# Ledger of designs, part 24: VH-VL binders against GTP-dependent dephospho-CoA kinase

Target 1, 172 residues: GTP-dependent dephospho-CoA kinase, of Pyrobaculum arsenaticum (a4wlj5)
Amino acid sequence: MTCYKLSRRRDLFAFPYPLTVWRDPPRSVEVVRDFVESYDIRHIYTVGDVVTRNFLEYGLAPTSVAVDEKTRRGIKVEGLGLYKRVIRVNNPPGYITEEAWAAVEEAVEGGVLIKVDGEEDMLSLAFIKLAPPRSVVAYGHYLGALVAIPVDWYRDSILRLFNYLEQCQQKA
Below, E stands for the ipSAE of ESMFold2; O stands for the ipSAE of OpenDDE; V2 stands for 0.75 times the mean of E and O plus 0.25 times the DockQ between their complexes.

## First folded at step 17 (VH-VL; framework fv_pritumumab)

Design M5 (from B1 with light chain A50K; at its last look DockQ between E and O 0.70; V2 from the best seeds 0.77)
Fold by ESMFold2, look of step 17:
Structure M5 (fold): chain C 172 residues (1-172), chain A 120 residues (1-120), chain B 107 residues (1-107)
Amino acid sequence: as target 1 above (172 residues)
Amino acid sequence: EVQLLESGGDLVQPGGSLRLSCAASGFTFSSYAMSWVRQAPGKGLEWVSAISGSGGRTYYADSVKGRFTISRDNSQNTLYLQMNSLRVEDTAVYICAKDWFYFYGYFDYWGQGTLVTVSS
Amino acid sequence: DIQMTQSPSSLSASVGDRVTITCRASQGIRSWLAWFQQKPGKAPKSLIYKASKLEDKVPTQFSGSGSGTDFTLTISSLQPEDFATYYCQQYNDYPYTFGGGTKVEIK
């Protein structure tokens, strides 16, 4: 099992990908739902507290989710009791640690809530790499859009971003 | 508490039609795919049909394709199965089942079922 | 379509016996397999999801194993309430399919 850290070209990891929705919820969730149904997507993964809350609230229950619960004091993502398996991992900003990687390996099979001590946004890359066919990975863009990545069409392009990562080791 | 309450099962002659209903409560109905599963007397379980949370996508077993239509009314929290051109082999208890997620296929909740008997 | 072959179709056992039920998929389904228990006149009750994960409140004598195509449900020490019919179900893709069932009867 291999961990990764972001060392350069952070701008490439922040680029909005092809299904970028510049609308407020519930409209943003509705666009993704229409996409999911039109393209026979079977697995929906959300990364981030806001996107996870919006999907659960507006009727697109994700297969597994990752949240860090530190976005703001008092922010509550309701409906997380849906997930029978909760995995807590340490994942510093800019990393995909070995424990985070292992958690995503389990989460892509479904029913998992990953609670991240640190920052969860790099886990979207792990989900994109590990997700089964007919999956979509959704996360928030820093400019306020919803990004949804259908892995069947974009996995190879996005995995080339691993060329800009350093291999690392997680220490106890 | 999640509840799934089926109704509309009846005795009907071959070639007849019947509509089943499943009233759902205790969860956000539109957030999950729903399925019908049937069980013939003394036989095993057979998945029949599924519908997406919005109702925009439907799926059918080959044995019922073209004869059955699954639908939902999200404003009434109700799942339906319209059954046309009924055959004796359609005789079964029809059970409403909730998907764990929007699409996944593991049913975390089941109804009690409603009996459909197709006989002359 | 993915066919599920479940074996045996029935068995007789005594309280305290170890019971093993198998399920084979006609193609790989990863870990997307569930086990259900059903008693006469009742709805199916979920026991196991993801091939090996016990549902809430399911007693620990139940266990599941396997991945890919070959799966097993084990009841380590049969209890009086465990006499029932057991079904496997794949949920890899539509149409979802069930095994033919295994009736566990008191001997």
Scores: ipSAE 0.735, ipTM 0.874, lowest interface PAE 1.2, mean pLDDT 87
Fold by OpenDDE, look of step 17:
Structure M5 (fold): chain C 172 residues (1-172), chain A 120 residues (1-120), chain B 107 residues (1-107)
Amino acid sequence: as target 1 above (172 residues)
Amino acid sequence: EVQLLESGGDLVQPGGSLRLSCAASGFTFSSYAMSWVRQAPGKGLEWVSAISGSGGRTYYADSVKGRFTISRDNSQNTLYLQMNSLRVEDTAVYICAKDWFYFYGYFDYWGQGTLVTVSS
Amino acid sequence: DIQMTQSPSSLSASVGDRVTITCRASQGIRSWLAWFQQKPGKAPKSLIYKASKLEDKVPTQFSGSGSGTDFTLTISSLQPEDFATYYCQQYNDYPYTFGGGTKVEIK
């Protein structure tokens, strides 16, 4: 094996990498549950139909959720009646619209179901930006993994990503 | 319909022990955090303890830390409160409360409570 | 710990009166404030969550407002069944804490 010296980029080692679970439910949800309990997380937000369904089904009810109800697999998310406030937003793929921001602003305080017309994936960034301390934002990776982001560890890094995003008007 | 029924309240002497139970029905018990809230006679409400849905995380008021233990049996849909080293000031109606989510802190349902009296 | 100061501790009112109860938190709690109603010998009943959201089947004469540190419960027109004790509670963080309560009595 080749010997390596980390001389200039020690920050790569010090960086707390996000929780990525390559297991199917229920194990994936259990892993996140253990994580949130271990770190005394108080708020859980899910982005995506499949992730939301899995969390609800396997006993880790998110505080608020964002779904598009357009699952590639035709999966119906049950248990959404838990949320007393429903907000419908238009959010085209690759965007975070003003109405989406407003919905997330309300959702971080809990009890909100955001129904997204379009794609909900970018709302994960919105949740990370706006979530209170001791929060976890969970979403599905396109390769099938479950990603859970402890906001306190990653917010600053995520916010820097916004520097690479283009500001737009809602009427895109 | 959500139902919470407390039991186990009794008269005990200071230094004694007591175990309370709360039988839950009408919802998926393990999916929600549960709490104990107490109310001394003629007084206000005081949060006592909380436990996560799985039971893996517990929280206690300073007034009961080291003396009380909250637990749950999800197979039996039952919440417990083991109270040791009881004090006169622990005299209260102990109420079981259901959390709205796995972690949140809003109690959407309450039990009727069970009376615990600590007296010499 | 977050202290909740509730005012007044008691008040007398008549049916049809407007009643206002206030709750102040020792630090910012966003909108994580709940209001409960309790009648003698009965379990508490949840009225309002997130400072201003009415719980299911709660009459519309009840309303909540406020954010941060100052909160208000308002009964626009007091009904006979509204005579009770009311409590605020913060759920911003453990330990959860309640206000001292407000007893609404018949005048």
Scores: ipSAE 0.861, ipTM 0.929, lowest interface PAE 0.5, mean pLDDT 93
ESMFold2 (binder alone), look of step 17: mean pLDDT 91; pTM 0.914

Design M6 (from B1 with heavy chain K98R; at its last look DockQ between E and O 0.63; V2 from the best seeds 0.00; counts 0 for: pae E 3.5 > 2)
Fold by ESMFold2, look of step 17:
Formats: sequence, C-alpha cells, structure tokens
Structure M6 (fold): chain C 172 residues (1-172), chain A 120 residues (1-120), chain B 107 residues (1-107)
Amino acid sequence: as target 1 above (172 residues)
Amino acid sequence: EVQLLESGGDLVQPGGSLRLSCAASGFTFSSYAMSWVRQAPGKGLEWVSAISGSGGRTYYADSVKGRFTISRDNSQNTLYLQMNSLRVEDTAVYICARDWFYFYGYFDYWGQGTLVTVSS
Amino acid sequence: DIQMTQSPSSLSASVGDRVTITCRASQGIRSWLAWFQQKPGKAPKSLIYAASKLEDKVPTQFSGSGSGTDFTLTISSLQPEDFATYYCQQYNDYPYTFGGGTKVEIK
C-alpha cells in the first residue's frame, strides 16, 4: 500500500529546488525548453493548472499532467483533449493517497490527464519518484516561480523528503 | 484537423540530390517534434530523422547520417528533408510523422508519403 | 541501436481466428512500444501505445501486452478489415526502430 501524509519539516517541501525559474511565462517555459533541448530530456510532467496551461500554450506539451481543474472559480486549462486517458482521484491537502499514487504510476508511461479532487501539489513528489530517466517534473512554487526538476540530477536529493512523510493509517 | 502532406518525390540517379517537403496544418507546428520515416517498396518501415519543434535538436539514422539534413520553417509550417549523395537503397516512400508530445517518440499522425526512386 | 525482432513474418488466418504477433527488443525498452497497422498503399494507422494502451477509435479486438523485452499484439477475433501488415516500434531511444512486420493474410 502506498499512501503518504505530510508530517514535519514543511519548510523543506517549500524550498525552491533546482531548476527554479523566477520569470513570467512565456520566458519561464522558454528556459525549460532550452534546458530540455540541451540535455536530451524525453519526458515532461506538469503538476498544477497554471503550470500545465503555460506549457501547453507556449509549445512544450507535457507527456502527462495532473490538475484539479478549478474552471468555475479560476484558471481554465485548454488543450487537455490531447490526453487520451483521464484518471480521476481523490487527494486531500498534504496527502499522496493510494489512488493518486497508482494514477501517477500509470501517468509516467505517458498520455494521461490526472484530474484531482482535492489538491494535486503533492503528486509532484510521486512523479519525481516514479518518472523514468531523462524526465523533468515541473510545478509551481508558492512565491510564483516555476520549479522544474530534472530527475537524473536531483531525484535522490528530493526523495529524501519522503523521510518527513508519515504513512497513512489503514482503516480497520 | 491535423494534416501532413508530403511532396518533392521524384526519380533521380545515384549520387543525385532531392529535397522533400511536408506541409503541416491543423495544429501549432512549432510545438511538435517531427520525423521522416521511409518504406522501401514491399518492405517495412524505417525511421530516418527527427527534429525538435524549435529546430535546435536533430537526430539521424546511421544509414543517412552525413547525407540527409532535416530542417523546418516554422513560419511556413513546413518540414524538409534534404537528401544528398542518394543511393539505390534510399528508394522508398518517405512519410512525415508528428510526434505526440515534445519528444516522446510515438507518432500520432502520419502523412500519405512521397515516392523517391533512385536508379539509372 | 535497439533491434526489434518481430514474429512471425507472415501468417494465414480466417475471419474469427485469434492472432498473436510477438515483438522482442534487443535490450529493455520498458513499456515504450507501439503497434501500427498498414494496408497496401495506405499510411500506417496507430493501434497501441505504451505497450498496452489502445488508441482512440481502435476496435477492442486489439490488445497489447508485455514490458521490458517481450511484447505481444493480440487480435482476439480477426475481422475482415484486420487483414493487413502489423509493425511494432520502440521509442525508448534513438534511433527509433521498427520490427520487420507481420503480414496477416486471408487463408
């Protein structure tokens, strides 16, 4: 069973890990595009509605995406029809639930849109854990930057954050 | 609707040159990596070359490396293949194909192809 | 280069038969394998991506399985429109490579 809950050291989860781009789109996406072209990156995964919209709009279509799709109250993400497999999951704030983890296991193979009821931001950790070599996982920093993690260089460092998660309790 | 229309196939002599074009429509051309795939008459499929959406990154099969040049003009939505030093074994239908994502490697759309014949 | 060995090179079958086509990679390619169908004089048609995921509008008699080096395309009940040549293609790394094809003919 794979289920995690954020427990302690929240400051480490908010750290702006490399590569962090402090520029507005389209410039933020252009930096990532130059990086992926320069270093033979094959797969791009985005977590979050704003990041996903920007990548799709500025020509860096992600291999798979996770969004909460708050279209009635905020950002609309166009172009999601590209993803032929849609998986809906429940994921409360601060969790990576069993169903969210399983959805990411499928999504790293490509062509998947994960629609999250709850919050999707913790799924970035699942993507970083599960993504194949030559992948970038991109998500938004709460201060407005774009974070793009090239897993070949930073996976092991980021995965130390799992030491600060608790496993979810199993219902009796 | 995504459309890929190849042109420029012809009969040429060994050692000759030819430039193929693939006109793209129905999608944001500059956002997609593109490939050329060829099929000799009565034979299977062979990947030839790929180019990134920006044109900054290219790949070639060993069989064509140094002789073929892939390029694109994003202002005209056109993919090109410059073929030099042509050999009889280059005889094939040349098909342009769109990569599904940035550089995923699965082709979600294929053109009809254009025939290149290399013979005396 | 990753070589793809496809078997058989041809087969004869009747409508309603179960058809199995295999594809073996010379090294591990995870699940990054596609299957294509091609009829004479036509462009290839995409059937399956990621080894087992069916493309839109592809009939459900088609299925794919496998990971690593050994992959299978299955046509559970052959239909008249399924007589064609089938190719596997790996997209784990450049150069992308295709199997030699399997021609499925009317018995």
Scores: ipSAE 0.434, ipTM 0.768, lowest interface PAE 3.5, mean pLDDT 88
Fold by OpenDDE, look of step 17:
Structure M6 (fold): chain C 172 residues (1-172), chain A 120 residues (1-120), chain B 107 residues (1-107)
Amino acid sequence: as target 1 above (172 residues)
Amino acid sequence: EVQLLESGGDLVQPGGSLRLSCAASGFTFSSYAMSWVRQAPGKGLEWVSAISGSGGRTYYADSVKGRFTISRDNSQNTLYLQMNSLRVEDTAVYICARDWFYFYGYFDYWGQGTLVTVSS
Amino acid sequence: DIQMTQSPSSLSASVGDRVTITCRASQGIRSWLAWFQQKPGKAPKSLIYAASKLEDKVPTQFSGSGSGTDFTLTISSLQPEDFATYYCQQYNDYPYTFGGGTKVEIK
């Protein structure tokens, strides 16, 4: 094997990388469970139908969830009756609308089901921004992995992503 | 319907031990954190201990640390509280409560409680 | 530990009265504050969670408000069945802590 010397960008190696699980349930949920228990996480938020379903099915009930009503693959998410507050929001793909922000602001307090008309993926950023300390935001990666973000470790880094987003006015 | 039924309360001497049980029904037990809350006669409520859904994480009030052990058997839908080195001030009705989520401190359901009396 | 100071410890009121109970946390607890009702010899009943959200099947005369450190439970029009002891509880962090309770008695 080739010998390497780290001479620059040491920060890339010091950076805590998020938990990315390339396993199917139940193992993916178990890994996250072990993680949240190990680090004494207090709040779990899930974004996405599949992730939410898996967490509920395998006994890691999120504090609040965001799902879309357009179930890809005909997936029915069971157990959503757990959440006493249901908020419906319109959120087009690639957007975080004002109503979506408001829903997430309420959801971080717990017990909220956000039903998203459109796409919910951007709400993961909203949760990361607004989540209280000792929180994990979990969502599905497009390659099939489960991503769990411990907010305390990644919030600042992730918030820099907003520099690549454009502020917009919500269109009626 | 969610039901929580405590048992095991008894009269014991100081220094004695007692194990409480809470039988849960009407919900997926392992999905919820559970807590014990106690109430001394004529006094207010005091949180005692909590346990995560899987049982992998436990929490204790300082007043019971090192003496009490919370546990659960998810296959039996039962919550336990092992109480050792009991003191007179541990005298209380012990109530099991369901936390709303895997980690959440809001108790949405309560049992009726079981009386533990520690007296010489 | 987060200390919860509840006031008053007791109050007398009549049916139809507006009743206000306050709870103050020693530090910020966001909205993670719950209110419970307890009648003698009975288990506590959950009324409010997240400071202002009404639990299922709880009468609408009950309401909660506040965030951070100061919280209020309001009974807009006291009913005969509302005479009881009320407790606030923070669940921002362990150890969970309760207020001292407020006994609402008939005048």
Scores: ipSAE 0.845, ipTM 0.918, lowest interface PAE 0.6, mean pLDDT 93
ESMFold2 (binder alone), look of step 17: mean pLDDT 92; pTM 0.914

## First folded at step 18 (VH-VL; framework fv_pritumumab)

Design J1 (from B2 with light chain D92E; at its last fold request DockQ between E and O 0.88; V2 from the best seeds 0.84)
Fold by OpenDDE, fold request of step 22:
Structure J1 (fold): chain C 172 residues (1-172), chain A 120 residues (1-120), chain B 107 residues (1-107)
Amino acid sequence: as target 1 above (172 residues)
Amino acid sequence: EVQLLESGGDLVQPGGSLRLSCAASGFTFSSYAMSWVRQAPGKGLEWVSAISGSGGRTYYADSVKGRFTISRDNSQNTLYLQMNSLRVEDTAVYICAKDWFYFYGYFDYWGQGTLVTVSS
Amino acid sequence: DIQMTQSPSSLSASVGDRVTITCRASQGIRSWLAWFQQKPGKAPKSLIYAASKLEDKVPTQFSGSGSGTDFTLTISSLQPEDFATYYCQQYEDYPYTFGGGTKVEIK
């Protein structure tokens, strides 16, 4: 897939998507767990170190994860040995590089740890685009909330945001 | 090291009841879905039931629905299968299987199984 | 329910032979297909997940391929310890279903 970057209307990507949980862990993870079970979700993907750590720690292990291991909070993500495939990608802030796309394509099949050199935030869009049915993509909002997106409900709406992205060349 | 040890298999008459147990160790039990799979003598494998990590969601094969109940005690790291109204066709080795994730469906670890024989 | 048709039911082979086992799903299951090995009186051993990904500590002579409805397990060079029964299993949806199995016997 083609490289994309944020170019205009960055504010649209900062909007809290549906199923925003403002509770702290473990309650935030429990809320997502209850949602996952209630709607028979089969695939869970997390983007971000803190979210990934919380899900692993509180018993909702994601199918695949994307982390940059550069948490401002000094949080080390434990339990990443669960994933049998590790993919390292370069992904500058505000980008979805071609190698990031390729990593997500593999990750949606499960059991993948994507280690991102740069920032992983935009990979949430990649997961939403490529995730199979009955999937949830979870990430941390900058205001501190946990956001979990059921892709079957919101994929089309979120994909419209791609109209505000610019095609780019992958940075070496 | 992940270990799954089944127990409770016995000889019972048709219409009888039996409860199987699977003792799990070597991993955070409540974080993973668990399943029962059975294998009749000389036959292939048949999925029987599954339960989410929390126990909040369960699944059953049509062949056992209404008769079997899967449950778990996360404080004891134990999976259970309550089998009621047993039939001759339920005769099999019952195997405990660990899901790779909370929900996925790939079993990364299997137990040795426990034999259940239903005979008059 | 998704039916899995596995072929052949049995085969005879010699050490060093290339062995191919196929599994067909009654409907598309994407890549949610696993292969595992079972020896008499032993627990099943998982070999392949996601149709083509090799499980940890599984010898490299094993490989999986396919997507959608048609899948293949290949043993490139059969080793003495590979004589066993092999099964495919779909996990696209409940109920999970298995192929009928393939017994690989010594010629």
Scores: ipSAE 0.889, ipTM 0.942, lowest interface PAE 0.6, mean pLDDT 93
Fold by ESMFold2, look of step 18:
Parts: sequence; structure tokens; C-alpha cells
Structure J1 (fold): chain C 172 residues (1-172), chain A 120 residues (1-120), chain B 107 residues (1-107)
Amino acid sequence: as target 1 above (172 residues)
Amino acid sequence: EVQLLESGGDLVQPGGSLRLSCAASGFTFSSYAMSWVRQAPGKGLEWVSAISGSGGRTYYADSVKGRFTISRDNSQNTLYLQMNSLRVEDTAVYICAKDWFYFYGYFDYWGQGTLVTVSS
Amino acid sequence: DIQMTQSPSSLSASVGDRVTITCRASQGIRSWLAWFQQKPGKAPKSLIYAASKLEDKVPTQFSGSGSGTDFTLTISSLQPEDFATYYCQQYEDYPYTFGGGTKVEIK
């Protein structure tokens, strides 16, 4: 896939899409756990340092994860040694670069930690596009909620956000 | 180091019952699905049952549905298999296996197994 | 249920030989396939996940390929410690199922 960059309608990317959980961890993680057990979810992907830390700490080990390790002071993600394949990518704010796409293509098969130089938040869209059936993609909402997208129900709706991206050259 | 130690295998008559245990250590037990896999003497591997990390979701092979019950005690880091109405074809080494992630399905660690013999 | 057909059931080879083992799924399983090695009296040892990804500390003579329904385990240069029985396992959906095994014997 080609490079994309956010151009307009940033408000739509901040919408708290279903399933949004307005609870502090560990309760937020427990809600997602109940969902994944109830609906036969097979794969869990997390995007963002806080979400990834909470899932690993509170017992919902994700299939693959993406972090930038530039999270606010004092936040550290333990347990990343679970992932035996580490891929480093450059991904400027508001972009999904070609190398980020390639990393997510590998990560959806499991066991991958993507370390992002830049910002990782747009990789949630790449995960939503590329994840296999019976997957959940989880990321943080800027107001503090946990967003968990079951791709079987919401992939097509979320992918309409690509109408507000534009193609870019690979080297943004 | 991840360790899985099975116990409870024994000789039992057809129609009998056994409960197998698997003591787990070296990882956060509740974060991962667990499975039982069995191997009859001289035969291949057969997946038997799985349970989610919380214990809230269970799965069974058709050959054991209604007779076997998988469970876990996360406070004791122990996986169980209650086997009822045992048959000669249930004779096997029963092996505890750890999922790599919560629900992935690839087993990254295996126990050594415990032998169940069903014979008259 | 997804059936896994593994072939051959056994083979004999010399040290240094290239060995190929195949596994066919009765329906598409994407890349959700693992390979295991088992020696007599021992627990299975994990070799490959996601059809082609080597597990930690697995020697590089082992490789896996395939997607969909057709999968291959290759041992590029058989070593004395590689005689064993090999199993494929699908993990697309429950019940997880194994191939019948391939016994690799050293001549």
C-alpha cells in the first residue's frame, strides 16, 4: 500500500467509535476481555503505549502491538519481550507510510512489536484494514477512553475515513 | 522460565473418572488460553480442549464433548481436566499446552505429559 | 472441522539430505499453521508458527512456506539430531487439528 496523510476532518478521526469503554483500567481491559470471549475474537491488536501497557499488565495479551515509546513522562511498557519480532518504522504525525503498512502486514500474523519513530496512532487504521476476521483493534481516545474496534462489524465504516486522507510520497 | 507440570494420570477402568492437573509457573497464568493435547501410545497428537485466560470460554473436541470438563484456578496457577465416562480410546499421554497470546492458538510451551490408561 | 493431511507418513534420509514434508488443509487457514518436532518419549518442540516464522533457537536448516491450504516444512540439510516425527497443526479455528505426522528416519 501507498503512503497516506491526514488532510482534513480531523474531528472524524477523534470520534469515539464503537466499542468505547469509559472506565479506568483494569476495568476497561476486563470489558474488552468479556467481549472477546463472548464473540469468539481470535486476535487482539493494540496501538499506543498506554493501551498496550494496560492490556499486558491486566492480562489480555495482544497478538501484536505498536508503540512509539515516547509516551508521557513516567510511562513505560513492561512485557514487550513477549514479542519475538521487532520492526522499527518511521511514521510522521498524521501519516501512514509505506513502511508502516508493510510492518502492519507482518504484524497481523502475530508476534510482532512495531516500534514507531514518530506517531503510531494512524497505524490503528492500517490494523483495521489489514486484520483478519475475528480481530479487535484497540487504541486510546484522547479523552481517556479505550476504543476497541471489532473489525467484523466496523471495518467498512471505519475505512470510510480514507476519504479524508490523501496519497503522499513515501518519503514524507 | 515457563514450566508446565502435569499430574493425576493413572490406570482406570472403563466408565471411571480422573482429574488431571497442570501446575503453571514462570508467566502470568491468567493472560493466556490453555489447552490439553493428548497422544495415544504410538499415535499422533490430538487437541482435546481449550479454556480462555479468564476461564469464561471453553472448547472441546467432539470425541470428548459431554465427558470432559476443562477448568482453571487462576489463584493457584493450575489448569484442570475432569475426565468422566472414560473409554479405552481415551488412553493417552495428556499434555498441557500454553497459548502464546490470549487467543492465538499456537502453543509456545508444552508440558511433559501425564499418562492415562483406561483398561479393564 | 478442518482436516490436516500430512505426507509422507514416513521417510528415510541420510545426513545432509534435503527433506520436504507437506501438509494440506481441507479449507483455507490463511497462515495459521504451526510445525512441531517430537522425539520418542519427549514433549513436542515448537519449530514454526504462522506457516513460515522460525521459533527462537530453532536451527536455520528448518524453514516453512505456504498459505491457504498447502504448506511445506523443509529441512535443507538433515542433521543427526533431526531424526524425529514432525507434525503440522492448524490454529485457524477450534477444534485445532494436527496432521498425522511424518517420521523422519536416518539411514
Scores: ipSAE 0.791, ipTM 0.903, lowest interface PAE 0.9, mean pLDDT 90
ESMFold2 (binder alone), look of step 18: mean pLDDT 92; pTM 0.915
OpenDDE, look of step 18: ipSAE 0.878; ipTM 0.937
ESMFold2, look of step 20: ipSAE 0.780; ipTM 0.895
ESMFold2 (binder alone), look of step 20: mean pLDDT 92; pTM 0.912
OpenDDE, look of step 20: ipSAE 0.879; ipTM 0.935
ESMFold2, fold request of step 22: ipSAE 0.763, 0.774, 0.769; ipTM 0.890, 0.894, 0.891
ESMFold2 (binder alone), fold request of step 22: mean pLDDT 92, 92, 92; pTM 0.912, 0.910, 0.909
OpenDDE, fold request of step 22: ipSAE 0.884, 0.887; ipTM 0.944, 0.942

Design J2 (from B2 with heavy chain A33S; at its last look DockQ between E and O 0.93; V2 from the best seeds 0.85)
Fold by OpenDDE, look of step 18:
Structure J2 (fold): chain C 172 residues (1-172), chain A 120 residues (1-120), chain B 107 residues (1-107)
Amino acid sequence: as target 1 above (172 residues)
Amino acid sequence: EVQLLESGGDLVQPGGSLRLSCAASGFTFSSYSMSWVRQAPGKGLEWVSAISGSGGRTYYADSVKGRFTISRDNSQNTLYLQMNSLRVEDTAVYICAKDWFYFYGYFDYWGQGTLVTVSS
Amino acid sequence: DIQMTQSPSSLSASVGDRVTITCRASQGIRSWLAWFQQKPGKAPKSLIYAASKLEDKVPTQFSGSGSGTDFTLTISSLQPEDFATYYCQQYDDYPYTFGGGTKVEIK
């Protein structure tokens, strides 16, 4: 898929989307687990180091994950050995590069760890776009909430946000 | 190292009951869905039942629905299968299988199985 | 329910042979198909997930391909330890269903 960058209406991408949990772990993960079980979700994808760590630690192992490799974040995610396929991608902040798209395309099938050089937050949109039915995409909101998006319910609405993205070259 | 060890297989009469156990080790038990798969003598594999990591959601094959109950004790790292109203066609090796992820459905580890024989 | 039709039910081959096993789903299952190997009296062994991804420590002579409804397991060069029964399984939805199995025997 084509490279995209965030250029307009950045505020629209900062909204807490459908399932927003303003609790700390383990309760936040429990809420998502209950949701997953209640609505018979089959695929769980996490974007972000903290969310991924929390899901792994508190018993909701994601199908595939995207994490940042920046050491300055000071977060060590344990349990990543669970994923048998590791894909490294360059993805500057505010971008979804072509290589990021390709990684997510593979990741939606399961068992993939995407290691992002740059920032991984925009990959949540990529997962939402490409995830199969009965999927949840979870990421951390900048205000500290856990956001979990059931894609079947909100995919179309969220994809309208792509109108505020611009096509770009693979590298910024 | 992941280990799955089934037990409880026995010879029972039609209409009888039996409870199978699967002792799990080498992984965080509650983080993964578990399944029972059975194999009749000389036949192929048949999925029987699944349970989520928390135990909050269960699934059953139509062939066992209403007769079998899957459960788990996460404090004991043990999976169970309560089998009631057993039929001759339930005769099989019952195998414990670990899901790779929560509800993913790919079994990355299997037990050796325990034999259940239903015969008059 | 999703039915999995596996073929052939059995085949005879020699060491070094190329072996192909097919599995067809009654409806589209995307790439959520797994392949397993089972030897007599032993637990099944996972070989392939997501239709084409090789499980850890599985020899490279094994490969999987396909998506949607038609899938293939290929053993490029059959080794002595590869004589066994192979099963496909869909995990697109409950109930999970297996193919009927393919027994690979020595010619």
Scores: ipSAE 0.889, ipTM 0.943, lowest interface PAE 0.5, mean pLDDT 93
Fold by ESMFold2, look of step 18:
Structure J2 (fold): chain C 172 residues (1-172), chain A 120 residues (1-120), chain B 107 residues (1-107)
Amino acid sequence: as target 1 above (172 residues)
Amino acid sequence: EVQLLESGGDLVQPGGSLRLSCAASGFTFSSYSMSWVRQAPGKGLEWVSAISGSGGRTYYADSVKGRFTISRDNSQNTLYLQMNSLRVEDTAVYICAKDWFYFYGYFDYWGQGTLVTVSS
Amino acid sequence: DIQMTQSPSSLSASVGDRVTITCRASQGIRSWLAWFQQKPGKAPKSLIYAASKLEDKVPTQFSGSGSGTDFTLTISSLQPEDFATYYCQQYDDYPYTFGGGTKVEIK
C-alpha cells in the first residue's frame, strides 16, 4: 500500500459519518453493540485510545485495535493483554504510512494491537478500506461523539475521501 | 486465569430434558460470545449453539433448533443450555467454549465438558 | 452450511516425521480457519487461528497455511506429545463447523 497524507478538505474528514452516536459511554457502546447484534457484524475494529478503552470496559471486545497510548487526556487503556500480536508503527499526524498499512493488513485478520508512534486517527481509513465484509470500524469524533462505520454500507462512500489525500513517501 | 466449568450432564431417557451450566471466571463474561460444542463418544466435534455477550442473539445448529435453548446470566457469570426432547444421537460430552472477542468465532478457551447420555 | 472436509481421517507416523493434514471448505472462508489438538479425555487445545497464526505457547513445529477453500496443518518434526487428534474449524459464519478430525498415531 502507498503512503498517503492529508492534503485538503479536512472538513470532510471531520464530518460525522453514519453511524454517529451522540451519547456518553456506556450508552454509546450499547448502541453499537445493539447494531452489531442486529446486523450480524462479525468484526469490530477500534481506532483511538478513548474508544478502545470504552469498548473494552463496557463489554464489546474488539477484534483488533489501534492506539497511541500517549493520549492528550492521560487515558490508560486496560485490557490490551487480550491482543496476542503487538505491532508498533510510525505514523505522523495526517498520514497513513506504508508501515501503518502493513499493520492494518495484518490487524483485520484479528488479534492485533497496533501501537502508533505519532497519531492513529488516519488508520480508521485504512481499516475501512481493508476490513472484511460484516465489519464495523469505530473511532472518536473530535467533538466527543462515537463514530461507527459499518463497512458493508459505507466503505465506498468513505473511500472517496482518498480523493483529498496525496501520495507520499514517509519523510524524515 | 480463565476457567470454564461445566455441570449438569446426566443419564436421561429419550424425550427427556436436561439443563447444562457452565460457570465462567477469570474474564469479563459479558464481553464475549459463548458457545456449546459437543462430541459424541469416539466421534468428532460439532458446534451446537452460540449466544452473544449481551444475550441478545442466539444461534443454533440445525440438529438442535427448536429443542435446545442457549442462555446466559451475566450477573452470575453462567452459561446455560436447556435441552428438551432429547434423542439418543444427542449423547455426547458437551463443552463450553469462549470466543476470543465479542463475535470472532475462534475459541481461545475450552471447558472440560460434561457427559450427557440419552438411552433407555 | 459450510462443510469442512478433513483428510486423512487417521495416519500413523514416527517421532521426527513431517506430517500434513488438510481441510477443504465447501465455499470460500477467507482465512477464518482454526486448528485444534485434542488428546483422549481432554478438552481441545487451540493451535492456530486465522489459518496461519500460531497461538502463544504452541511449539514452532506446528504451522498452518492456506486461504479461501484449501488449508493445511503441518507438523515439521513430530514430537512424542504430538500424537493426538487434530480438527480444523471454520469460523466464517454460523453454524461454525469442524472437520471430521485426523488421528495421528505412533507407528
Scores: ipSAE 0.766, ipTM 0.892, lowest interface PAE 1.0, mean pLDDT 90
ESMFold2 (binder alone), look of step 18: mean pLDDT 92; pTM 0.915

